# Designs tried in a protein design chat: VHH binders against IgGFc-binding protein (FCGBP). Part 3

Target 1, 184 residues: IgGFc-binding protein (FCGBP), of Homo sapiens (Human) (q9y6r7r2070to2253)
Amino acid sequence: AECQAWGDPHYVTLDGHRFNFQGTCEYLLSAPCHGPPLGAENFTVTVANEHRGSQAVSYTRSVTLQIYNHSLTLSARWPRKLQVDGVFVTLPFQLDSLLHAHLSGADVVVTTTSGLSLAFDGDSFVRLRVPAAYAGSLCGLCGNYNQDPADDLKAVGGKPAGWQVGGAQGCGECVSKPCPSPCT

## First folded at step 1 (VHH)

Design k09 (framework vhh_3k1k_2)
Fold by ESMFold2-Fast, scan of step 1:
Structure k09 (fold): chain B 184 residues (1-184), chain A 122 residues (1-122)
Amino acid sequence: as target 1 above (184 residues)
Amino acid sequence: QVQLVESGGALVQPGGSLRLSCAASGFTFSNYAMRWYRQAPGKEREWVAGISWSGDSTSYEDSVKGRFTISRDDARNTVYLQMNSLKPEDTAVYYCATGYDEYLSPYEFDYWGQGTQVTVSS
């Protein structure tokens, strides 16, 4: 199943629930809450958001995948490039034959041998594909992957902001100047 | 239940000062940015000031910059608006707000208070 975040940003969870969220901090996109299923990799995906021109909406600044004791970061600040543990690598990239990263059009795509896949276009579109083995074991903005969209976000009281991770360093600008009336 | 209760509004002379308070309950106050808005009769509700969840960043509408100061006290679950050098143009009902409507409109706040009236007149 695929979880998406795009634009200002719009989210589609692994169970197909759609919502918008204008937070400017770092948020848990997806991770096993209580350990991965037997035989599956443990991982954490976070997204860091920012304002771009308008303080009424946020956009994806970067997405980070932590897996195999390594940190892989994709950012709108460096489109078509990948940082591994804070160092830029040459694409295509291979990590211990377990993980591959390559360019596909505008996207940097990271894939694992187990079928986990993360793609970012360097601007606003994040796509996370998670193998069926993780069904029911996940937490974060992408939902719990249990085929029930109504369960998504419930673990955080129904608020996407509840998935904020990190301290103040994880926050861009959390102060905004939103429209006082509906902006449609 | 989430609740925001504004207080401190009064009638003041031009050039005077007031401190507004907004007491919050029913949510984890320290996790949310807080904002002040105002609405004069017959006009649209206008954003006035904002403070980040950490308190490290503040922002203001141009017409109040240098005169108003927003602050927060997380131990008391309260956000404040210190208003100095008040002008007749500052006459309005002042509202406290937090969050965003994250499911319906990215441009709306999740929660609003009932407001407190500030009147600046001689």
Scores: ipSAE 0.000, ipTM 0.144, lowest interface PAE 13.6, mean pLDDT 71

Design k10 (framework vhh_3k1k_2)
Fold by ESMFold2-Fast, scan of step 1:
Structure k10 (fold): chain B 184 residues (1-184), chain A 121 residues (1-121)
Amino acid sequence: as target 1 above (184 residues)
Amino acid sequence: QVQLVESGGALVQPGGSLRLSCAASGFTFSRYSMRWYRQAPGKEREWVAGISGSGGSTSYEDSVKGRFTISRDDARNTVYLQMNSLKPEDTAVYYCAVRYTYSGSWTYDYWGQGTQVTVSS
């Protein structure tokens, strides 16, 4: 199953539920809520959003995948590049045969041996593919992956801002309400 | 709120010693492993050393083994990097890092702002 965030941004959850959300902080996109299923990898995907000129809408600034005790960051600030633990790497990139990253047109695509995949076009389109083994175990903006779209409204808590992570870290200016500044 | 603040960076002569400190706040320090990274001018950031939450295990990048020692003081919420026999190649900004675990087992990496170490005659 695939979760998408695109444009200003529009979201499609792993169960196919569609919604829009204009937050400018950092949000949990997907992670196991109570630990991963037996034999599955633990991971966390977060998105950081920002305004681009207009205060009416937000856009994806960066996407971070934490897996295998490493942090991988893709950003609109550096299209077609990948940071691993804060360091730019040469693509294609391999991590102990467990994870591979490569360029595909405008996209940087990160894949794992288990079938987890994250892609970002460096502008606005994020795609996260999650193996069926994670069904029912996930939290975040991408929903709970229980194969019931109606449950995705509950999984995002009916309040997408509820998935904000790190407090002030990664916050810009919130559209509806002020976020704490990373500098204060 | 998790916060890391490095200190101790200085200009030192080759063969000299320096101790870096990283003051941590906002989490149960004794439960988390801590890491040091460095970034030299024109180079990528590299891992230098790590210490487990229990303090029972340490690990080092090959080029610093035998010269650098990582340690921690859980009563003071501080991790240290003792650097001996410094070489010009050790010149870099040094960063402290922790991978913090939130409720539900998801994680977030926190980094300090860095402290500059310069090894020059």
Scores: ipSAE 0.000, ipTM 0.112, lowest interface PAE 14.4, mean pLDDT 73

Design k11 (framework vhh_3k1k_2)
Fold by ESMFold2-Fast, scan of step 1:
Structure k11 (fold): chain B 184 residues (1-184), chain A 121 residues (1-121)
Amino acid sequence: as target 1 above (184 residues)
Amino acid sequence: QVQLVESGGALVQPGGSLRLSCAASGFTFDYYAMRWYRQAPGKEREWVAGISSSGGSTSYEDSVKGRFTISRDDARNTVYLQMNSLKPEDTAVYYCAAEGWEDYYPTFDYWGQGTQVTVSS
């Protein structure tokens, strides 16, 4: 199943629920909330948002995948580049035969041998594909993957801002000023 | 800060009518879908009615269709629930909720404190 975030940004969860969210902090996009299913990798995907010119909408600043004790970051600041543990790598990239990263059009695509896949176009479009083995075990903006789109956001009281991570330090403009929702 | 203040709850006879109001402050009201929920004693909170941020779409729980009407006045930052043909089963605390920028499924951003509606014969 595929979760998407694009534009200013629009979200589609793994169960197909659609919503818009204009936060400027760092948010949990997807992770197993009580540990991964047997035989599945543990991972965390976070998305960091920012304002671009307009204060009315936010855009994706970066997306980070934490897996296999490594951190992989894709950023709008550096399109078509991948950082692994803070260091830029040459694409295509291999990590111990478990993970492959390559360019596909405008996208950098990261894929694991289990079928987990993350793509970012370096501007605004994020796509996360999660294997069926994770059904019912996930938390975050991409939803709980329980085949019922109506309840995804109810896991946090119905508010996407509840998935904020990194506190105020994760917010692009919140550290020194009153932050737009969800930071306040 | 954000506030939602419900009013209009009262004791009414079966078959009576009430109009509930929810006054909003502290956020950009016309960007939010507005919902009414209710909770009867010993029951889970139940969605009753919804209106989109544009006011162009309304939706209702099956048991209230044809009896209740939701509307909004963006100039006054207020959402209304007109309740007609009230039944004892409508007895509950009614809550106003504002959901941010989502039109397809109910979400909860902000809640009011509720207003008690009692329908008693």
Scores: ipSAE 0.000, ipTM 0.113, lowest interface PAE 15.5, mean pLDDT 71

Design k12 (framework vhh_3k1k_2)
Fold by ESMFold2-Fast, scan of step 1:
Structure k12 (fold): chain B 184 residues (1-184), chain A 123 residues (1-123)
Amino acid sequence: as target 1 above (184 residues)
Amino acid sequence: QVQLVESGGALVQPGGSLRLSCAASGFTFSSYAMRWYRQAPGKEREWVAGIDWSGGSTSYEDSVKGRFTISRDDARNTVYLQMNSLKPEDTAVYYCAADTYLYESGWDEYDYWGQGTQVTVSS
């Protein structure tokens, strides 16, 4: 199943639930809540958001995948480029036989051999594909992946802001300008 | 669907006060940060004030800071904007908004902007 974040921004969870969220901090997009299913890899995907022109809406600034003890970052600040552990790499890129990254149109696409896939167009469109093995085990803005969209966000009382990571230090626009909402 | 219904707008004299209310339904109100926006004739909609889910953190646009106070009553699913020392330039339609907006169908559709409540400050 695919989870999407795009535009100003619109979210579609792995269970097909749709919502908007205008936070400007860093948020957990997806990760196993209580460890991965047996035989599945552990990972964490986070998104950092910002204002662009208008304080009424936010946009994706960067998306980070933590996997195989490595950090892979895609950002609107460097479209069509990938940082691995803080260092730019040449595309296409391969990490052993486990993970590869390549350009596809405007997108940088990161794919693992287990079927995880993360794509970002360097502007606003994030796509995360997660294998069916993770059904029911996930937390974050992308939902719990249990085929019931009504309980997406349940772990944080139904609020997307509850998936904030890094506290106030993870908030971009909130530290320098009045925000429409607090960085929570 | 998410519904936000603003009320309390009126015609007031400069220096007067008004309290706006926003009644929310269709989502778990107590879990969301809430905001007030306004739109004056011929201008873009602008942010006015925000309050977090706990009520412990508030924020304001500079021109209203010290004059306006945002608050919430989670038992009544309502957010309030207390407006003091009103000026003619505060004349606008006032809207409330939630941090999370749910789509019933199609992610390019949403109902998070109510009809608004008109505030007119005039002699």
Scores: ipSAE 0.000, ipTM 0.130, lowest interface PAE 14.9, mean pLDDT 71

Design k13 (framework vhh_3k1k_2)
Fold by ESMFold2-Fast, scan of step 1:
Structure k13 (fold): chain B 184 residues (1-184), chain A 118 residues (1-118)
Amino acid sequence: as target 1 above (184 residues)
Amino acid sequence: QVQLVESGGALVQPGGSLRLSCAASGFTFSDYWMRWYRQAPGKEREWVAGISGSGGYTSYEDSVKGRFTISRDDARNTVYLQMNSLKPEDTAVYYCAKEDLYGYEDYWGQGTQVTVSS
């Protein structure tokens, strides 16, 4: 299943729920919060948001994938580039036959042999694809992947700010929860 | 029967510290996010802190970051809230909550009163 964040930013969870969230801190996008399913790889994806001119909305500043004991960061500050453990690498990039990263149009795409995929266009569009083996085990802004569409306002509706990770240092211009419009 | 029982609330002076406990029973404790909320007189209940199953992730309301620490002991089915550098505006009834399948709270404890004043 696929989770998307785009624009100012609009979110579509792994279960297809849609919502908007204007936080300017770092947030958990997806991770197996109760431990990964037996035999599945552990991972964490976080997004850091910021204001861009308009105080009413936020945009994705960077997205970080932690997997295989490595940290991979994509950022609007350096479009079409990838940092691995804080160091820029040349694309295409290969990590121990487990993961590779390459350019696809404007996107930097990271894929794993387990079927996990993360893409970022260096501006506003983040796309995360997660294998079906993770159904029901995930937490974060992308939802719990329980495949239940029955209450689409409940999964993320009023609690997006509760997925904030890191300290106040991870926040942009507005450090209050939620970042109301305008954020001042 | 799901049961959450908070304890540790007291009267403390500004700048003081206090640790709240929430004893849980009736569900597989280690599988669920646990959260602390508070409600001051005449105000709505607000979220304070959260901790994932098995304690791998924590989250906090901005006003309490650096002052409050949430932790859990899955062997004892207990979640804790360590509160440092307490301020008068922290005065509230503190509630422990269990998440549902969608990450919202489906069960609440009875609350424990924290009063910060001279």
Scores: ipSAE 0.000, ipTM 0.145, lowest interface PAE 14.1, mean pLDDT 71

Design k14 (framework vhh_3k1k_2)
Fold by ESMFold2-Fast, scan of step 1:
Structure k14 (fold): chain B 184 residues (1-184), chain A 120 residues (1-120)
Amino acid sequence: as target 1 above (184 residues)
Amino acid sequence: QVQLVESGGALVQPGGSLRLSCAASGFTFSSYGMRWYRQAPGKEREWVAGITGSGRYTSYEDSVKGRFTISRDDARNTVYLQMNSLKPEDTAVYYCAAHYSFLTGKYDYWGQGTQVTVSS
């Protein structure tokens, strides 16, 4: 299954639930809630959002994948480039036989032996593909992957802002726009 | 509370060696990747070296490759930076940082720094 974030940003969860969210902090996009399923690799994907001119909407500034004890960051500030553990690498890139990163059109695409893949176009479109082995075990903006869309925004308070990670002054949920009520 | 305490900074002659240590407390050390950064006066802080939580993978900034070695001792909750063939250009305050991939997000912690001067 695939989770998408695009534009200002529009989200489509792994269960197909659609919603909009204008937060400007860093948010958990997807990770196993209580550890990965037996035999599956642990990972964390976060997105950092920003304003671009207008204070009414936010856009994806960067997306970070943490897997195999490495941190991989893609950013709108560095289109078509990839940082691994804070260092820019030459594409195509391979980490042993565990992880491969390459350019595909405008996208930087990261694929893993575990079957997880992440793509970012350096502007606004994030795609995360998660293997079926993780079904029912995930948390974050991409939902819990249990084939029940009503569960996808179950965070503290049932709102997308409940998935905020880290803190910074001047960021928050729906900074210039009322937060939409969660759909049932 | 989370603490990172750097030590080992000193005045060293060009071509000399120095080992920096960073003692960690207040978190599960083996779950964190550890990094060293440095900042010279009037310049931005730059990444120097990194080691994963498992210790299996290390990475280095190009100007220090072959001269610096990062290592960790999880039994002592300490990360090290062995610096060889020091150059005047290595003069900076060196900072230790911990990064963590958590099930609900990412957290980074920083130490206060230790001064390394390479001169005369």
Scores: ipSAE 0.000, ipTM 0.171, lowest interface PAE 11.2, mean pLDDT 73

Design l01 (framework vhh_lunsekimig_d3)
Fold by ESMFold2-Fast, scan of step 1:
Structure l01 (fold): chain B 184 residues (1-184), chain A 117 residues (1-117)
Amino acid sequence: as target 1 above (184 residues)
Amino acid sequence: EVQLVESGGGVVQPGGSLRLSCAASGFTFSDYALYWYRQAAGIERELIASITSGGSTNYVDSVKGRFTISRDNSENTMYLQMNSLRAEDTGLYYCATEDYFWGEDYWGQGTLVTVSS
C-alpha cells in the first residue's frame, strides 16, 4: 500500500482516505504505534512542511526516514540529493545491503530490504510504500493501515496536528511522541 | 451553533491542583473527540491532552501522570484535572473539537491558569 503527500499538501493514506492539512511544523508521517510486527523492522518517517510565499498553504520541505539506526533526509533545499546521518552521499547509494537509494527522473527513491520505499521529487511529492506485514500497526498522517479509511489518524484524537513531533521555533515544543517504541 | 466554554482557571501555588471544565453545546457531544490545548507566553498553542468518543486518552509527556482528562457525556462536559502544578504549566487553556476530515475546528475562548509562588 502507498501513502502520498503532494502540493499544498494533499494526502492519501495507506487505506486510500484523502484529506488536506496545512501545518508547517514537523509531523509523523508513519511509524509502528507499539513496535513493529514480529520479524519486521522498526522505522519512523517524518515530514517537515513550510510556507512558500503564501501563508494560507504549506508544502513539504523535507522528509526523513529513520531505519537501521541511520537517518536519511531528502529536502527541497537540495533536490536530487540524499543525506545519510547528516552527510551527502553519491547516488546510487547502498547501505550494508539493507537499503538502496537511487535517482528515478526527478525523484530520489529509497528502498529497504524490508520492502519499505520512500520517494521525494525534491519539490512537493512524497510517496511512501509500506509492506502488508505492517497492516494495522501504524500511526501518523498516513493512517493506521487497517483497511478502513474512515478511522485513519484517530489514535492521536483524530486531528492531523496531533502528529506534530517538532518544528521551527514558532511551532513550540513537541506536542507528544505519537508512536514511541515501547520497551519490550 | 457549536459553542465551547471553559472554566476553572485561576492562580495556584506550585504543587497545587485545579480542575478545568469545558461545557459544550450545539453538536452531538458523545460522537466527538475532545482536546485540551495550552498556549504559554511566546509559543504557539500545543495539544496537551485528548479523549476519544470511546474514552481513550492521550497526553503530552510533560503532563502525563499529573493531568487527567475525562468526559461526562450526560452533562456534555469535558474536564482536565491538573495536579502537581508547575510554573511551566502557566498559560491559556483551550478546549477544542473538530470535524476532522473537513477541517472545521471549534475552539473555546480559553481560561487562564497561573502557577506562581
Scores: ipSAE 0.000, ipTM 0.097, lowest interface PAE 17.3, mean pLDDT 72

Design l02 (framework vhh_lunsekimig_d3)
Fold by ESMFold2-Fast, scan of step 1:
Structure l02 (fold): chain B 184 residues (1-184), chain A 117 residues (1-117)
Amino acid sequence: as target 1 above (184 residues)
Amino acid sequence: EVQLVESGGGVVQPGGSLRLSCAASGSIFSINALYWYRQAAGIERELIASITSGGETNYVDSVKGRFTISRDNSENTMYLQMNSLRAEDTGLYYCAADYWEGLYDYWGQGTLVTVSS
């Protein structure tokens, strides 16, 4: 299953629910709620958003994957580059045969041997693919992966803004606006 | 269940002004934030202005300095004051409300604003 964030930004959860969210803080995109399922990797994906010209909408500034006790960051400020623990690495990059990062067109793609995959084009398009083993165990903007889109945004507060995990002091007050239907 | 009712739309000449109102009723929860969206013919609906319960406002650049969003909590009403209207401001204007214990925004039915040539 794939979760997407793109544009100003539009979200598609792992269960296919579509919504728009204009917050400018750092938000939990996906992570296991109570730890990973048996045999599955623990991970956390966060997105940091910002205004670009317009103060009514937000855009993805960076996306960070925390896995294997390392932090991997992809940023719109440095397209086609990857930071591992705050340091730029040469692509393609490999971490003990468990994780591989490479360029694919405009995207930097990070893939684990278990099938977890994160891609960012350095501008606006984030794609997260999560193995079926995580079904029903996830929290964050990508939803809980329970095959019921009506439940996908259940969280701290039950709203996209409820997934704030960080941000600069005075970041965009985490204003949110989910859409119950796909943008037509 | 929440009802949002927009009013104040109409036909105006370029350079004119309109004030849109959005009245909220039927909620047992406190409003977290209020929004104005605009949808022009053949174009995706876009967020143009927002106001939080604390009074913080945000605007899309194309309307900044011309439009002002405000809120009267005692009347459960939100306003959009639109000045120096342009032909490209023509569209359906939707209000929406976000509630602390709600999962989704609640939407009004929209009010039409036409800026004549």
Scores: ipSAE 0.000, ipTM 0.102, lowest interface PAE 18.1, mean pLDDT 71

Design l03 (framework vhh_lunsekimig_d3)
Fold by ESMFold2-Fast, scan of step 1:
Structure l03 (fold): chain B 184 residues (1-184), chain A 118 residues (1-118)
Amino acid sequence: as target 1 above (184 residues)
Amino acid sequence: EVQLVESGGGVVQPGGSLRLSCAASGFTFDDYALYWYRQAAGIERELIASIYSGGSTNYVDSVKGRFTISRDNSENTMYLQMNSLRAEDTGLYYCARDEGYWSDFDYWGQGTLVTVSS
């Protein structure tokens, strides 16, 4: 099943639930809530957002996949490039036969041997595909993957601002919640 | 300016039905999830039904199977069909939309009163 984030970001969860969210902090896109299913890989995907011109909407700045004790980052700041543990690598790239990354048109695509796939077009479109083995075990903006779209955000009471990773929520350098006017 | 206006409340006997409407303006209706909250006397406002932009719905257990939330994107209106009403369904019903969909505060209507009484 595929989760998408695109434009000023519109989200489609792994169960097909659609929503918009204009936060500008870094958020958990997907990760196992209580560890991965038996035999499945553990991973974490986060997205960092920003303003681009209009302060009414946010856009995806970067997406990071943490897997196999490595951190892989794709960013609008360096389209068609991949950082592994903070260092740019040449594409196509392969990590211990477990993961490979390559260019596909505008997209940088990262795939694992288990079928996990992450793609980013270097502008705003993120796609995450997750194998069926993870059904019901996931948390984050992409939902819980239990085939019930109404349940996708239950772990945080249904508010994507609650998936912010680190830092303060609300007023400040990044905003997950609208600031009261004034708030500085 | 986001505006939500509820209507359809009234007095009904146990087992009766009511249909609530929430007319929305001031935003792109199709892109937002919308909610019905209920506030009974002396009790915190409770989320009872949700409808997401993709059409999926969610209900609290106490109303599941009795209430149906729906939306008409062409009319910018959300509905709550309430069947088999019980005395505990009495309360002020609010429709809501999140600022930015998932922000910490919601836009609320003024509420519509539902009284289930013999």
Scores: ipSAE 0.000, ipTM 0.159, lowest interface PAE 13.1, mean pLDDT 71

Design l04 (framework vhh_lunsekimig_d3)
Fold by ESMFold2-Fast, scan of step 1:
Structure l04 (fold): chain B 184 residues (1-184), chain A 119 residues (1-119)
Amino acid sequence: as target 1 above (184 residues)
Amino acid sequence: EVQLVESGGGVVQPGGSLRLSCAASGFTFSSYDLYWYRQAAGIERELIASITSGGYTNYVDSVKGRFTISRDNSENTMYLQMNSLRAEDTGLYYCAAEIYDSGYEFDYWGQGTLVTVSS
């Protein structure tokens, strides 16, 4: 199943629920809530959003995959580039038969041998593909992957902002007026 | 090489107290906001307490008045004082920091420390 975030940004969860969310902080996109299924990789995907000129909407600033004790970051500031543990690497990139990253059109695509895949076009479009083995085990903005879209956004307090991670340091610029909660 | 190491977890009776510590290294501790998250069985991982670089604190309603977050910038350590503990406070407690470097945020987590409230 595939979860998408695009534009200002629009989200489609793993269960197909569609919503818009204009948060400017860092949010949990997807991760196992109570540990991964037996035999499946543990991972965390977060998305950081920002304002770009207009304070009315937010855009994807970066997306980060934490897996195999490594942090892989894709950002709008550096299109077609990948950071691994804070260091820019040359594409295509391979991590000891577990994961590879390559360019595909405008996208940087990171794929694991287990079938987990993350792609970002360096501008606005994030795609996360998660193997069926994770069904029912996930939390975050991409939903719980239980084939019931009505409960996908049940987070802390039952709202997308409840998936904020990191805190105020990850919030975009809110110079002239207060950020929407939880940025304040 | 950012590291966060929790300690102070243990087994305690309902109504008891525990103090958790989070020792940090590899970043300018005093410049960053810090967080305590809880992962409880049957409950989603949640942010339960935060403290900004300026010392302002925030708590989820279920712990407000019972838990106190604090930081000691001279020791690079954050604390969570937990009083009047309840069975529902049982879980793994993680400290976290969001580090901003070269225009990017990287979330760092500790390994977690287990708190069990049982009679």
Scores: ipSAE 0.000, ipTM 0.082, lowest interface PAE 20.1, mean pLDDT 72

Design l05 (framework vhh_lunsekimig_d3)
Fold by ESMFold2-Fast, scan of step 1:
Structure l05 (fold): chain B 184 residues (1-184), chain A 120 residues (1-120)
Amino acid sequence: as target 1 above (184 residues)
Amino acid sequence: EVQLVESGGGVVQPGGSLRLSCAASGFTFEYYALYWYRQAAGIERELIASIDSGGSTNYVDSVKGRFTISRDNSENTMYLQMNSLRAEDTGLYYCAADTFEYGWSDYDYWGQGTLVTVSS
């Protein structure tokens, strides 16, 4: 199933629920919340957002995949490039037999042998594909992948802001005021 | 700017019907879940009906089978058809859109409300 984030940004969850969210912090896009299913890889995908001139909307600044004890970052600042553990690598890139990354049109595509796939066009369009083995085990903006779209936004915290990671430290635009609190 | 304007309230006898409308502007209507809340005297504001962007609906038990929520994305309007009205349905009816702007979890846009009075 595929989760999408695009534009300013619009989201489509793994269960097909649609919503908008204008946060400027770093947010959990998807990860197993109670451990991965037996035989499945553990991973974390986060998305960092920013303002681009207008204070009314946000845009994807970067997307980070943490897997196999490595951090892979795709950024709007560096289109068509990939950082692995903070270092730019030459594409196509191979991490042993577990993961490869390559260019596909405007996208940098990261694919694992387990079937997890992340793509970013360097501007605004993020796509995450997650194997069916993860159904019912996921948390984050992409939803819980339980085939019921009605409950995807009723995660811990109740709203998309509840998926903020790193507190105020993950917020590029929340210097003088903490990122908005779900309880304020 | 975001605006929500309710209309259709009034005075009706028990067993009567009313249709409420909520006209929206200033946001991309089709992407958002929409809600009807009721504020009765001495009682906290209660969510009574919801409709998501795909048209899936939910109702509190007290209005199931009597109320129907619907949306028209081409007209940016949400409706609440209320049938078999009871005295307990009396209250201010508010529409809300959960726009999630700036990531605030309780960030809802509210209209001014429309009064429904059910009296014999």
Scores: ipSAE 0.000, ipTM 0.124, lowest interface PAE 15.7, mean pLDDT 71

